# VHH binders against BTB/POZ domain-containing protein 2 (btb2), part 34

Target 1, 284 residues: BTB/POZ domain-containing protein 2 (btb2), of Schizosaccharomyces pombe (o74778)
Amino acid sequence: MSMNSSTEISQEPSIMKPVSSISSFVFNAGFLQGTFSDTTLIIKGETYHLHALFLGRSPVLLQKLIENNPKGDVHYTIEVETEDPYVTKESCLFVLSTLYCDSPRIPAEVNVCSVLAVSDLLGLDTLAFEASSLIEKSIRPETMESVIRFLDPNFEGLERLKMGMYPRFTSGLFNKAIQVMYNTLVSNWNTEYARLLCNLPFEVIKDLLESDKLTVGASSMARYKLANEIVKMRASFRKQNHIEGKGDESVVLAFDEGSRGIQLVHIAPGAESRRKIWKATSVR
Short names: E, the ipSAE of ESMFold2; O, the ipSAE of ESMFold2 at other seeds; V2, 0.75 times the mean of E and O plus 0.25 times the DockQ between their complexes.

## First folded at step 20 (VHH; framework vhh_7n9e_1)

Design aa6 (from g1 with D31S; at its last look DockQ between E and O 0.01; V2 from the best seeds 0.00; counts 0 for: pae E 24.0 > 2, placed apart)
Fold by ESMFold2 at other seeds, look of step 20:
Structure aa6 (fold): chain B 284 residues (1-284), chain A 122 residues (1-122)
Amino acid sequence: as target 1 above (284 residues)
Amino acid sequence: DVQLVESGGGLVQAGGSLRLSCAASGFTFSSYGMYWGRQAPGKGREWVSGITYSGTNIAYASSVKGRFTISRDNAKNTLYLQMNNLKPEDTALYYCARDQGDVKESNAYDYWGQGTQVTVSS
């Protein structure tokens, strides 16, 4: 092994003086150089040559190391299986590198959502919380669609959106996203939010547009016009993309309910067409 | 300079409750996520619970979920931890900490307080 930290000879006792940054040495010699690696770690088919001493800082990896070496084996081979698309080689490499650091910081060049996914997979709660906090701070029109997709990648609906895919760390992000939309919808509905609004569940669109927290001009007619534009945009999106089995959506004026001035209405999926409804009601 | 001062610790019997407070100064409290950690005798530091800057996203370690409640009062620059149904394994020095803030912030050091001792007797 050629890695060595030499100390200067002095008048004091001949002992090694501490390396000025043991953490930096461990990171460079251990993680970056891989000297004396004792573990082969496999995540989603990617192989990493690392050190059990540092991998043991992950509760998940520690358990696998213990199971792999019931008799005191010299070399470890462990595997973590997942189908999570947010678990990527780049983010695994970053998160694994944090096991070689005392106080890791998430840099701008990594995908924070993927860091959260890998951190959760490996039981690294501090790093997962840091990632979720950064995601929340990043919520703005330009990032909104990616955050919403991260919360509900399979389009499961409102319940998934409220929880996210990692509920311990994502369960409040949707509420924050809605708060941001109240202040940014009017300026962004047909631009930054266009695709997002077409893919959001109807109940989210209804709550957003009917809320008195959303300010749309000085009149109920301005809100009515905006709501109709969004409903029309959603309908065009479904037609263009051949999305069937959804119901119809409309906007009505709601004078009795005061300050809102509008109500969004949805005909449940599977409702018969006007012709079919006529036929069904005619057959008593 | 960043200062975090914890209080509210003490001796309590198993099954009892305590409320911890963390007074923050030297930074814009409402701009940072905050969390509680603990360090038991002879153990490393363990993350306990976190709350994001707006208070809308809250997380707990599995060992404390359902028993502990984190909250913050941004007007008072204060973080809280309500600890119910305490167990002997909760015995630790409890400290509050702030998150990294922004990806542009280059500081590598965590900011945490001196801590407040919680001791749970059997």
Scores: ipSAE 0.474, ipTM 0.822, lowest interface PAE 2.9, mean pLDDT 83
Fold by ESMFold2, look of step 20:
Structure aa6 (fold): chain B 284 residues (1-284), chain A 122 residues (1-122)
Amino acid sequence: as target 1 above (284 residues)
Amino acid sequence: DVQLVESGGGLVQAGGSLRLSCAASGFTFSSYGMYWGRQAPGKGREWVSGITYSGTNIAYASSVKGRFTISRDNAKNTLYLQMNNLKPEDTALYYCARDQGDVKESNAYDYWGQGTQVTVSS
């Protein structure tokens, strides 16, 4: 008959050409075409013509619908304000589309971090958790810098890294990333991890390089040499990028009963950086 | 000859604000990182805040983060420290310093100014 075609749900058998399912009609006519839209939704200056009935599946949007139509007007106009750079038009379109269907899956073409950000913004906990799980499964040397930046986009430091920007969903991702680094640091420190290691807080670098979970070669001197290369790389990075006022870093050998290790030391800006006790001691 | 001159200190009540300035001369200001330090009576020097030559990277001591704001105007060769929500513990001689960038044996020490006194009364 004369129902709207839906190429978005092509799982229907074509041989019978059945009447489009209600879900196919809702998604195609409703979300994609905006047929009978009753709501103007504004997110970060982008406008979406949508339906209050479906938007009400978001706790956040439901509250705004109630607040902005207390007298039962015919048309809603609601706005969600955010400065979150991970909230993008593409991710908003995907997340909003999930309100019009039953079991959405996060497509490969949409940034999962942005899906998490929009899902959190709109109170869609199940989708946010799914996005977080996908991020965790994707942690590897090639993605590590992107994941760490997502957790701490403003370079606030270790406490932000531990929680991320969406604590209910991102707490613990940093610890997972560090576990991956223990197994991949030695082969990636001057390649995939180079920029990341230069931008990580000193406390993180110290914990990483001093940890027994990190295995470096056959001797304590191998760990000492690697740590010095990384400290030197960080110092060069700060100079080349004119990152000043952070002081100096150094590595010292530690000697105790039956064991040898290293200690990374941070010297506050303006402190005496020429003291010999802050340089490696000789091994005899 | 490197010269750094601080100004803007004074007496202020707790919770108040002050804006410190540091006028720089004798070097290419826009090529060096800068920082603020302070020294309370009978105590050693404490690093407060630093800023890169372009202003793109900024750091604060934990005791002042969220209350103090460092900035620079490279066109005027001036470094600033906006100090809000001042506490009696902030009472000190405040000085600006040029970060040397590289530390060499014969010039391992920073250049710093004479300082400006900040006194916060309860």
Scores: ipSAE 0.000, ipTM 0.077, lowest interface PAE 24.0, mean pLDDT 78
ESMFold2 (binder alone), look of step 20: mean pLDDT 81; pTM 0.820

## First folded at step 21 (VHH; framework vhh_7n9e_1)

Design bb1 (from aa4 with S62D; at its last fold request DockQ between E and O 0.78; V2 from the best seeds 0.00; counts 0 for: pae E 2.2 > 2)
Fold by ESMFold2, look of step 21:
Structure bb1 (fold): chain B 284 residues (1-284), chain A 122 residues (1-122)
Amino acid sequence: as target 1 above (284 residues)
Amino acid sequence: DVQLVESGGGLVQAGGSLRLSCAASGFTFRDYGMYWGRQAPGKGREWVSGITYSGTNIAYADSVKGRFTISRDNAKNTLYLQMNNLKPEDTALYYCARDQGDIKESKAYDYWGQGTQVTVSS
């Protein structure tokens, strides 16, 4: 019934109808043991002995198989080169194994960020999307620093944070992280978020603390105190790590200017910025 | 009992538009990411677009980016796919699917609907 147009009226041979029992053999004998492997795949200097039939489920690897090397039933040698530090042997092994399965599940034991990186590298969009969805669902105080580091591993700043390193799949994660921080900052600023807050761009800290989406106690003074503690923590961090010439940060009362009665001010680096340590508002 | 029911497919000329819907039941829709896939005759499944549980992260296959728009309505437990500037190569059975959900989920079954046919004539 699945055959096209060329059906003949003569006797058709009897064949076994497939049942789902073959999947265990394919994974164990094929992937794990390498039985009848026909391909040497090289990723970041690591070598994998695998099967072109299954590797072809990756559009990236399929293209390389088509473009390389001796036709017919000869051995393939293909290479994928990358400098991405999230592409690791462990995550490559996991992602490659999914090519031998029908409905893979990302287990808790693997680094989901690295799974996303390898899935993106190999053009496995379903797996990359599922990884990004799991990362988003995992965003909480205990994981926040790790997620932010994944989005901007080289500390490039706000524009990188907004897109991440794999924009097709990560461009919404920063917005979600900020939404979570609005609800969790007050109880985590000096514990789970301490190091993160020291490393975030000033613009992010300013928007976070000035936002009416952040609730801090019953008065503007509670928000002022929290903002000062965070600015002080950031200043201590810069001093301890000998990060000079980055300018100063301060918090002023700004009832006429700010939506929540404070304004965070960054005085640009240099001699002129040091002369502007004045506070612009009255003290209570 | 997870149920996903697609609708909105049909025959359309090249350059036309269609809007697909996926009605979901049997699970807490707002807690799961959702995606669309498609299967052309005689071909394997192709991922088309996904939207995470919160709606903040959306992804598209390169072949449809700029032409298709995914969205969700959690109040109606419904996933949508607006398809514009349709091409003959978009001809396929379109189905919606639920993502893995929780990383600790022990069941590895795909939850997907029966699909709705989209046919684009030249």
Scores: ipSAE 0.675, ipTM 0.893, lowest interface PAE 1.6, mean pLDDT 84
Fold by ESMFold2 at other seeds, look of step 22:
Structure bb1 (fold): chain B 284 residues (1-284), chain A 122 residues (1-122)
Amino acid sequence: as target 1 above (284 residues)
Amino acid sequence: DVQLVESGGGLVQAGGSLRLSCAASGFTFRDYGMYWGRQAPGKGREWVSGITYSGTNIAYADSVKGRFTISRDNAKNTLYLQMNNLKPEDTALYYCARDQGDIKESKAYDYWGQGTQVTVSS
């Protein structure tokens, strides 16, 4: 076609109107159906047929794609090794699907702890932070044991609890859990918290029960009685489960600032038998 | 409507410091975690640092840990990023964002501002 003007006469072309968002099409045709997949991704023996373009949004997967120089074909085969029990097929599917979305949401039906584990594995820091933030929001008596177990799944002790298994995103969760326990321990110690309190390290129990941040009744004797009940529960748990060599625990009255009138004492394993002597320390 | 407005960017020499601010409106600020991200020219977005709604859980990208400090002031509905010992690789558009807030939230979204430019000369 020919025009005499120095400017081309514009005409609206006849084209098909979009009927859905391109992001919805990419998710359905790409992730769900695997159309034109060019990458075989292997995580914990599970195989995913996906697209390097979208997988490259993960720094970890991008590095593996760059390191993998296929011979002649552009098909990639990459593997991510892990022994992490929180990395599951369900959580991998969810997290990988977020690479095909522009604004993912963590829904209530997924295991948020597993989402954190997979997102940390794949270097998806925004999603890992989102998961950690949701875990923190979920800390309450009913969920406390699950959160503490997530932080220290192998019962390693206080230093693991402080860091969690993913320290960059979990290092503050233990402190939050303790703050919640200050407000909820008295009403929940023999119910929602019973199993948890039996499995917590002595150092944590001692700091929790001696702290003036914990409010127990109107008298110092109420705190003493609560602490004794918890120590008895822990001792019964160890006996019932044949846990030996951990020594014994006791509660004594103590009167100084910050102790709230009690002190929890640990008698080391294998020490000579001695009758513990209850006494007051000082009064001001 | 959710609004996030960043400020405090500018040109600074390597080794210098800047403090970014993010003014939040349109939502109950104290109920949400907040984070900073950045985008260098020709690169994707990089998460920088986050602080949860209670302030008890703070996280940093490895590249900024020890140099940057995130904080929040719930009375002023404001998020901050103190950036010290700046390097040329810190040059980027910095933006703030809020997190999902609640597992029961029905809408998937990322809310972030237009950003504030930080340029670190060598």
Scores: ipSAE 0.711, ipTM 0.900, lowest interface PAE 1.4, mean pLDDT 84
ESMFold2 (binder alone), look of step 21: mean pLDDT 81; pTM 0.818
ESMFold2 at other seeds, look of step 21: ipSAE 0.694; ipTM 0.897
ESMFold2, look of step 22: ipSAE 0.664; ipTM 0.885
ESMFold2 (binder alone), look of step 22: mean pLDDT 81; pTM 0.817
ESMFold2, fold request of step 23: ipSAE 0.593, 0.548, 0.566; ipTM 0.864, 0.852, 0.861
ESMFold2 (binder alone), fold request of step 23: mean pLDDT 80, 82, 82; pTM 0.822, 0.830, 0.832
ESMFold2 at other seeds, fold request of step 23: ipSAE 0.651, 0.646, 0.647; ipTM 0.881, 0.885, 0.881

Design bb2 (from aa4 with R30K; at its last look DockQ between E and O 0.60; V2 from the best seeds 0.00; counts 0 for: pae E 2.1 > 2)
Fold by ESMFold2, look of step 21:
Structure bb2 (fold): chain B 284 residues (1-284), chain A 122 residues (1-122)
Amino acid sequence: as target 1 above (284 residues)
Amino acid sequence: DVQLVESGGGLVQAGGSLRLSCAASGFTFKDYGMYWGRQAPGKGREWVSGITYSGTNIAYASSVKGRFTISRDNAKNTLYLQMNNLKPEDTALYYCARDQGDIKESKAYDYWGQGTQVTVSS
């Protein structure tokens, strides 16, 4: 028995009343309330009560719907298995909600790396690309370690760093990170980059410090000093954390035309022993 | 006004090549990622390839990887798609789009061109 309560200057104002869009109704009644849900979706043990019509916008989920209910029964039950730590309940909820929207955007409060992970898992290529673009724009000294960790969470090394864990969308992020480091290394090596530099593969450290894209002071002695500080920092890190078998690193002065006056040298574990054995054999 | 104008489409036989262009205006092109999409008759839009604002990160749909090459020329405000070894299933209206930009931008919505038709005969 309620009436429209317009309280402006006139008793019968001639103004537009807001009209809820169909998309708003679908999102609120469908996604948020679960009205008439027909699908139980399970991702990493979390359960979502959703709608096959909208889930079918994911090519991965569509295939699962077809395979796991070929007769089109009244209720669908589908599961997506993953061990990916970046696939979280919060990121799944966000990404699944985008299936109920026409023009989704990634808001600042979500973890963009996790959005990329879930988007890749569900075959949502536009959203995965958007996430990768945002990650690239976020690369700066304060975020560098988290971006590098996202690319290589298990410390596999340079080949993983070049591709990342989602290579269709992450294979260029490492190169961008290196470009940023060329411009920010000198000011951040012992602060924001300290732990990162200790964990990066030697090949990356060597390429960074030898590159003509990196400018260090006015002379090759400034670059030599910086490189030695970083090598010493890496050695101390390995000792403090009981990391063995990585061999030794050193910096030598070089007067080569293609060099910025230094060369970083790495001796792999056992190389010195092989030389000792070789010398002993040749002496005999 | 953001404007995206595609060109370079046409009729080509299977195995052939085409180069699409997307002329951009009304925004600072070098600050945005760009992507190509396509729409076959009676089907929804399919993402094809994207390139980030710096050009460092490039992605392709699995169906075109190795055959298509995306590139951009920031001096000319132009996005390109080189399409090689074309197949009849590549027949579609091809359009370019701008990404959402920075996560902090005040609004984000899709910007699309009108498209250029590519028809691949068998």
Scores: ipSAE 0.590, ipTM 0.863, lowest interface PAE 2.1, mean pLDDT 84
Fold by ESMFold2 at other seeds, look of step 21:
Structure bb2 (fold): chain B 284 residues (1-284), chain A 122 residues (1-122)
Amino acid sequence: as target 1 above (284 residues)
Amino acid sequence: DVQLVESGGGLVQAGGSLRLSCAASGFTFKDYGMYWGRQAPGKGREWVSGITYSGTNIAYASSVKGRFTISRDNAKNTLYLQMNNLKPEDTALYYCARDQGDIKESKAYDYWGQGTQVTVSS
């Protein structure tokens, strides 16, 4: 029987658990100093002198190490190619350093989106999940535009937004962002959200403003006024930035949903039709 | 302080099912993402599936997607893993873990349980 650091009886494992002192040596001598490095790793043109034993904790790098050493040579040269702009030298250094650590944390000084990108590239699922969880927790008005841009950096539209660029880890982030917007849109539409709302696909704007989950004042007229302000802001943005070929948008009053009261409509490019201030939809 | 206790492991035939549970205490469960990992004999730890604090973002390792389902019950402070169509390759010690939480938290701890053994025979 033995007692650990508590007053209760505990059972120690049959072998000693590692202590942090060896991890400090591995990190400093191994990662930082490159002592006895056996691998030249190239990512996006940057070179790292590292150790196959630790790099093998990445499934992606392990496969490349196996492929690169069919004859059992003592030195590896492996390369990972990517055009992903979120893969940066700083994020690669951080993520590679985690291979030399027992329980890494993502610090505030690194770009978490870039950590996710590198973690996904290297098949480091735990770190990628940790990054996605941090991104989700960070979603608020001040960060919303950055998160949405990360999900859809090339403005591909709703389907990309729903998945993100790393679908295994980003597929739920857009839904969370929308949930946050329901509670923060009215206070932020012309400030923190202004540029974001101008760049979101019409389908997203329509779903957001027509949703029962969004509360705007006491009446459908308050919602109509807000929606019209946003549509006008989007139109001004397109004109100011010489964005052509997107057609026109308008807001009409709708009588088929009592608390909702509006419908956003899109007029196809190259067509112009008289706008309606209201639209009735009902089953007779 | 933080405690994670796994249960529900056992011996099953290939193609069978198991439901793992992870009872959490010592922290505000609803504020943290949670994940399952596993460790087969002679191998390192492998991430299996994670669910974020809100439950809106769920991820799976490619080897288990479509067969395993992660879920959480914040009222019971419990994380679950439903494992269907089990294969001998799924034999491992399964453990649950808490994510790091807020990026500004000052302490870097790994919080994981002792694990529950899953053995899949053919």
Scores: ipSAE 0.694, ipTM 0.897, lowest interface PAE 1.6, mean pLDDT 85
ESMFold2 (binder alone), look of step 21: mean pLDDT 81; pTM 0.816

Design bb3 (from j3 with T28R; at its last read DockQ between E and O 0.55; V2 from the best seeds 0.62)
Fold by ESMFold2 at other seeds, look of step 21:
Structure bb3 (fold): chain B 284 residues (1-284), chain A 122 residues (1-122)
Amino acid sequence: as target 1 above (284 residues)
Amino acid sequence: DVQLVESGGGLVQAGGSLRLSCAASGFRFSDYGMYWGRQAPGKGREWVSGITYSGTNIAYASSVKGRFTISRDNAKNTLYLQMNNLKPEDTALYYCARDQGDIKESKAYDYWGQGTQVTVSS
């Protein structure tokens, strides 16, 4: 606590840096080898032989250790139940290993989304924030589909997209993804974004293509053409995958605000009949 | 070297407010997410709040949500924590830290400041 001076502690300058030495021993002998493990931890049916002292650094696991061994046997058995598909054995191993380290780093080889899922499950807020920050920084055309799927893995729609599956840490990611898309859509719509655009909710597509934050050429005809190509791509996707009952989508020019605007229109199931009648009468 | 210097702590009555600042130097502040942590006497470190490099993603610990507001000013290389409706349980040494920054970064970023003391009387 208060060391009055280094002069009164004559052996302090000769002391090796124990954090680097003991941290290597703790990781190798403890985590990797399981030497003297006192806890059987079960997550999604997978078993881990670990140490209560280190597991207690997770507030979630600490509570389970206290609740599931109140009389103090030598061995603990605790279980964490989840159906989250992002909680995988590989990511559990990584996140659990961080409990045996002082300053963990998320390496490029791990699935950062799964790290976020496991760290949120175990109440490791620093690691969850680190993961969410890395996900945000990684948002680009090549990763966009993976990030959007992570936010809404069950295709629940816009409200899920806005929050993600871990709202404390993912609520801002969708807005960042949309910001990136404003600058990258024109170059990537039929390549990197093709499948993504087919699976996004119509209201997201409408807002994206109608926004003046999206720059498409010099005229409303360039934007109109792009929007039509995307709408046609989405329609072909529904046909190829036998997706029925979604109605039709179309693009019209929005003359109220000049010639540069467009409007995407969803034609609900059943309302499609009016279009057929009008088109049939224009042939003669 | 990377330096983080906290300020703005002090003694305050319960229900009061404080604004903490974290002055950053030695790195490109706008490329990194930032967070606040705290350490109460006899307790371990607790993560409090984080803000990503762009400011679009902000997170709070459940114990402070709705009372604390994190923000950043990239032009001034400064991170802030506005703390309202302070409670005695908020008494702690508050420190700031930066995140990993890039998935390709090979060195753990373990620098945090010396902290600024916040003491809330009952």
Scores: ipSAE 0.719, ipTM 0.903, lowest interface PAE 1.4, mean pLDDT 85
Fold by ESMFold2, look of step 22:
Structure bb3 (fold): chain B 284 residues (1-284), chain A 122 residues (1-122)
Amino acid sequence: as target 1 above (284 residues)
Amino acid sequence: DVQLVESGGGLVQAGGSLRLSCAASGFRFSDYGMYWGRQAPGKGREWVSGITYSGTNIAYASSVKGRFTISRDNAKNTLYLQMNNLKPEDTALYYCARDQGDIKESKAYDYWGQGTQVTVSS
């Protein structure tokens, strides 16, 4: 020890600031091996032995660490509760590992939808945005069904589709999906989109087929024929799968609705009775 | 190579407005999502807002939603942030960044600008 500063003001130390030389040690010894872990983190019953310093990069986990240290103890036990099926052990491992890295990237082998779910849960907005951006970029006929299911996994309908399950990051994805469908429906309706079109809410099908953003041939007759094929496909799907009580769907020519010239009509389960009553009274 | 140049910062009174711009070059701007981050003195970096490559999906941090508006002009390779109803807590160095772009891309998180200072006085 030397006391060479008895008359001097303390100076800021000049220390090394290397990043790349210790990154492997932090990741391997810290995250992978749990060396000197000070925190037990529990997510959906899975346990992770990690480090408060790195977990604090998550605003959600930081708040829990602060709340669970009222006496200043050096050990932590924190839990994040969720019933979200997209939050999986694999996605949690990946997202937690990003807290131990500079400049993480989402690799092809992880489920990007699950990364978004965990990132949103842990308040990691950059990573959640990155995941949402990758999902949007991936929207094409081959992926459309999985994206639509991710937006509305419980079949709640149009309002859920418009927001998705993580509204801050998913609220624009449905609009993008519809935009892609306008350009790809005609060549994919009976192939890649077949099951998707059978499961979409009627109001989505109606808006899609009636829209002037959808180009179908040179005349309204081409659009009428396509709409009828899709309505027939949906009806066959309901019959094949014994789905009852949904009523009927049909397509009519609509003379006063401009160049589109069609209207999709949903006849609720009781509408056949109302129609027959009308015909009985009108014959008088 | 990738360059991101922020501008439009300055000193403004609380309740005021400011519009930031980010000029992008060295990559195909229309293929990438973009976002704004900020760093207040003595604080860590905070993600502020993002907009996807097509502009159809927009996200905001809860602290700025309703006050800030992100936008992009792909023809001009420019990202914008309109900041209204500014508060002293918004004082920070604001920087723009691009996203990963493609799941196969190996260097997604290293591209950000030098930043533009926004100072909000009481």
Scores: ipSAE 0.699, ipTM 0.896, lowest interface PAE 1.6, mean pLDDT 85
ESMFold2, look of step 21: ipSAE 0.692; ipTM 0.893
ESMFold2 (binder alone), look of step 21: mean pLDDT 81; pTM 0.822
ESMFold2 (binder alone), look of step 22: mean pLDDT 82; pTM 0.829
ESMFold2 at other seeds, look of step 22: ipSAE 0.663; ipTM 0.882
ESMFold2, fold request of step 23: ipSAE 0.593, 0.661, 0.651; ipTM 0.867, 0.886, 0.881
ESMFold2 (binder alone), fold request of step 23: mean pLDDT 81, 83, 82; pTM 0.824, 0.835, 0.827
ESMFold2 at other seeds, fold request of step 23: ipSAE 0.640, 0.669, 0.630; ipTM 0.878, 0.885, 0.875
ESMFold2, last read: ipSAE 0.618, 0.596, 0.622; ipTM 0.872, 0.867, 0.876
ESMFold2 (binder alone), last read: mean pLDDT 83, 82, 81; pTM 0.834, 0.832, 0.819
ESMFold2 at other seeds, last read: ipSAE 0.000, 0.616, 0.651; ipTM 0.095, 0.873, 0.878

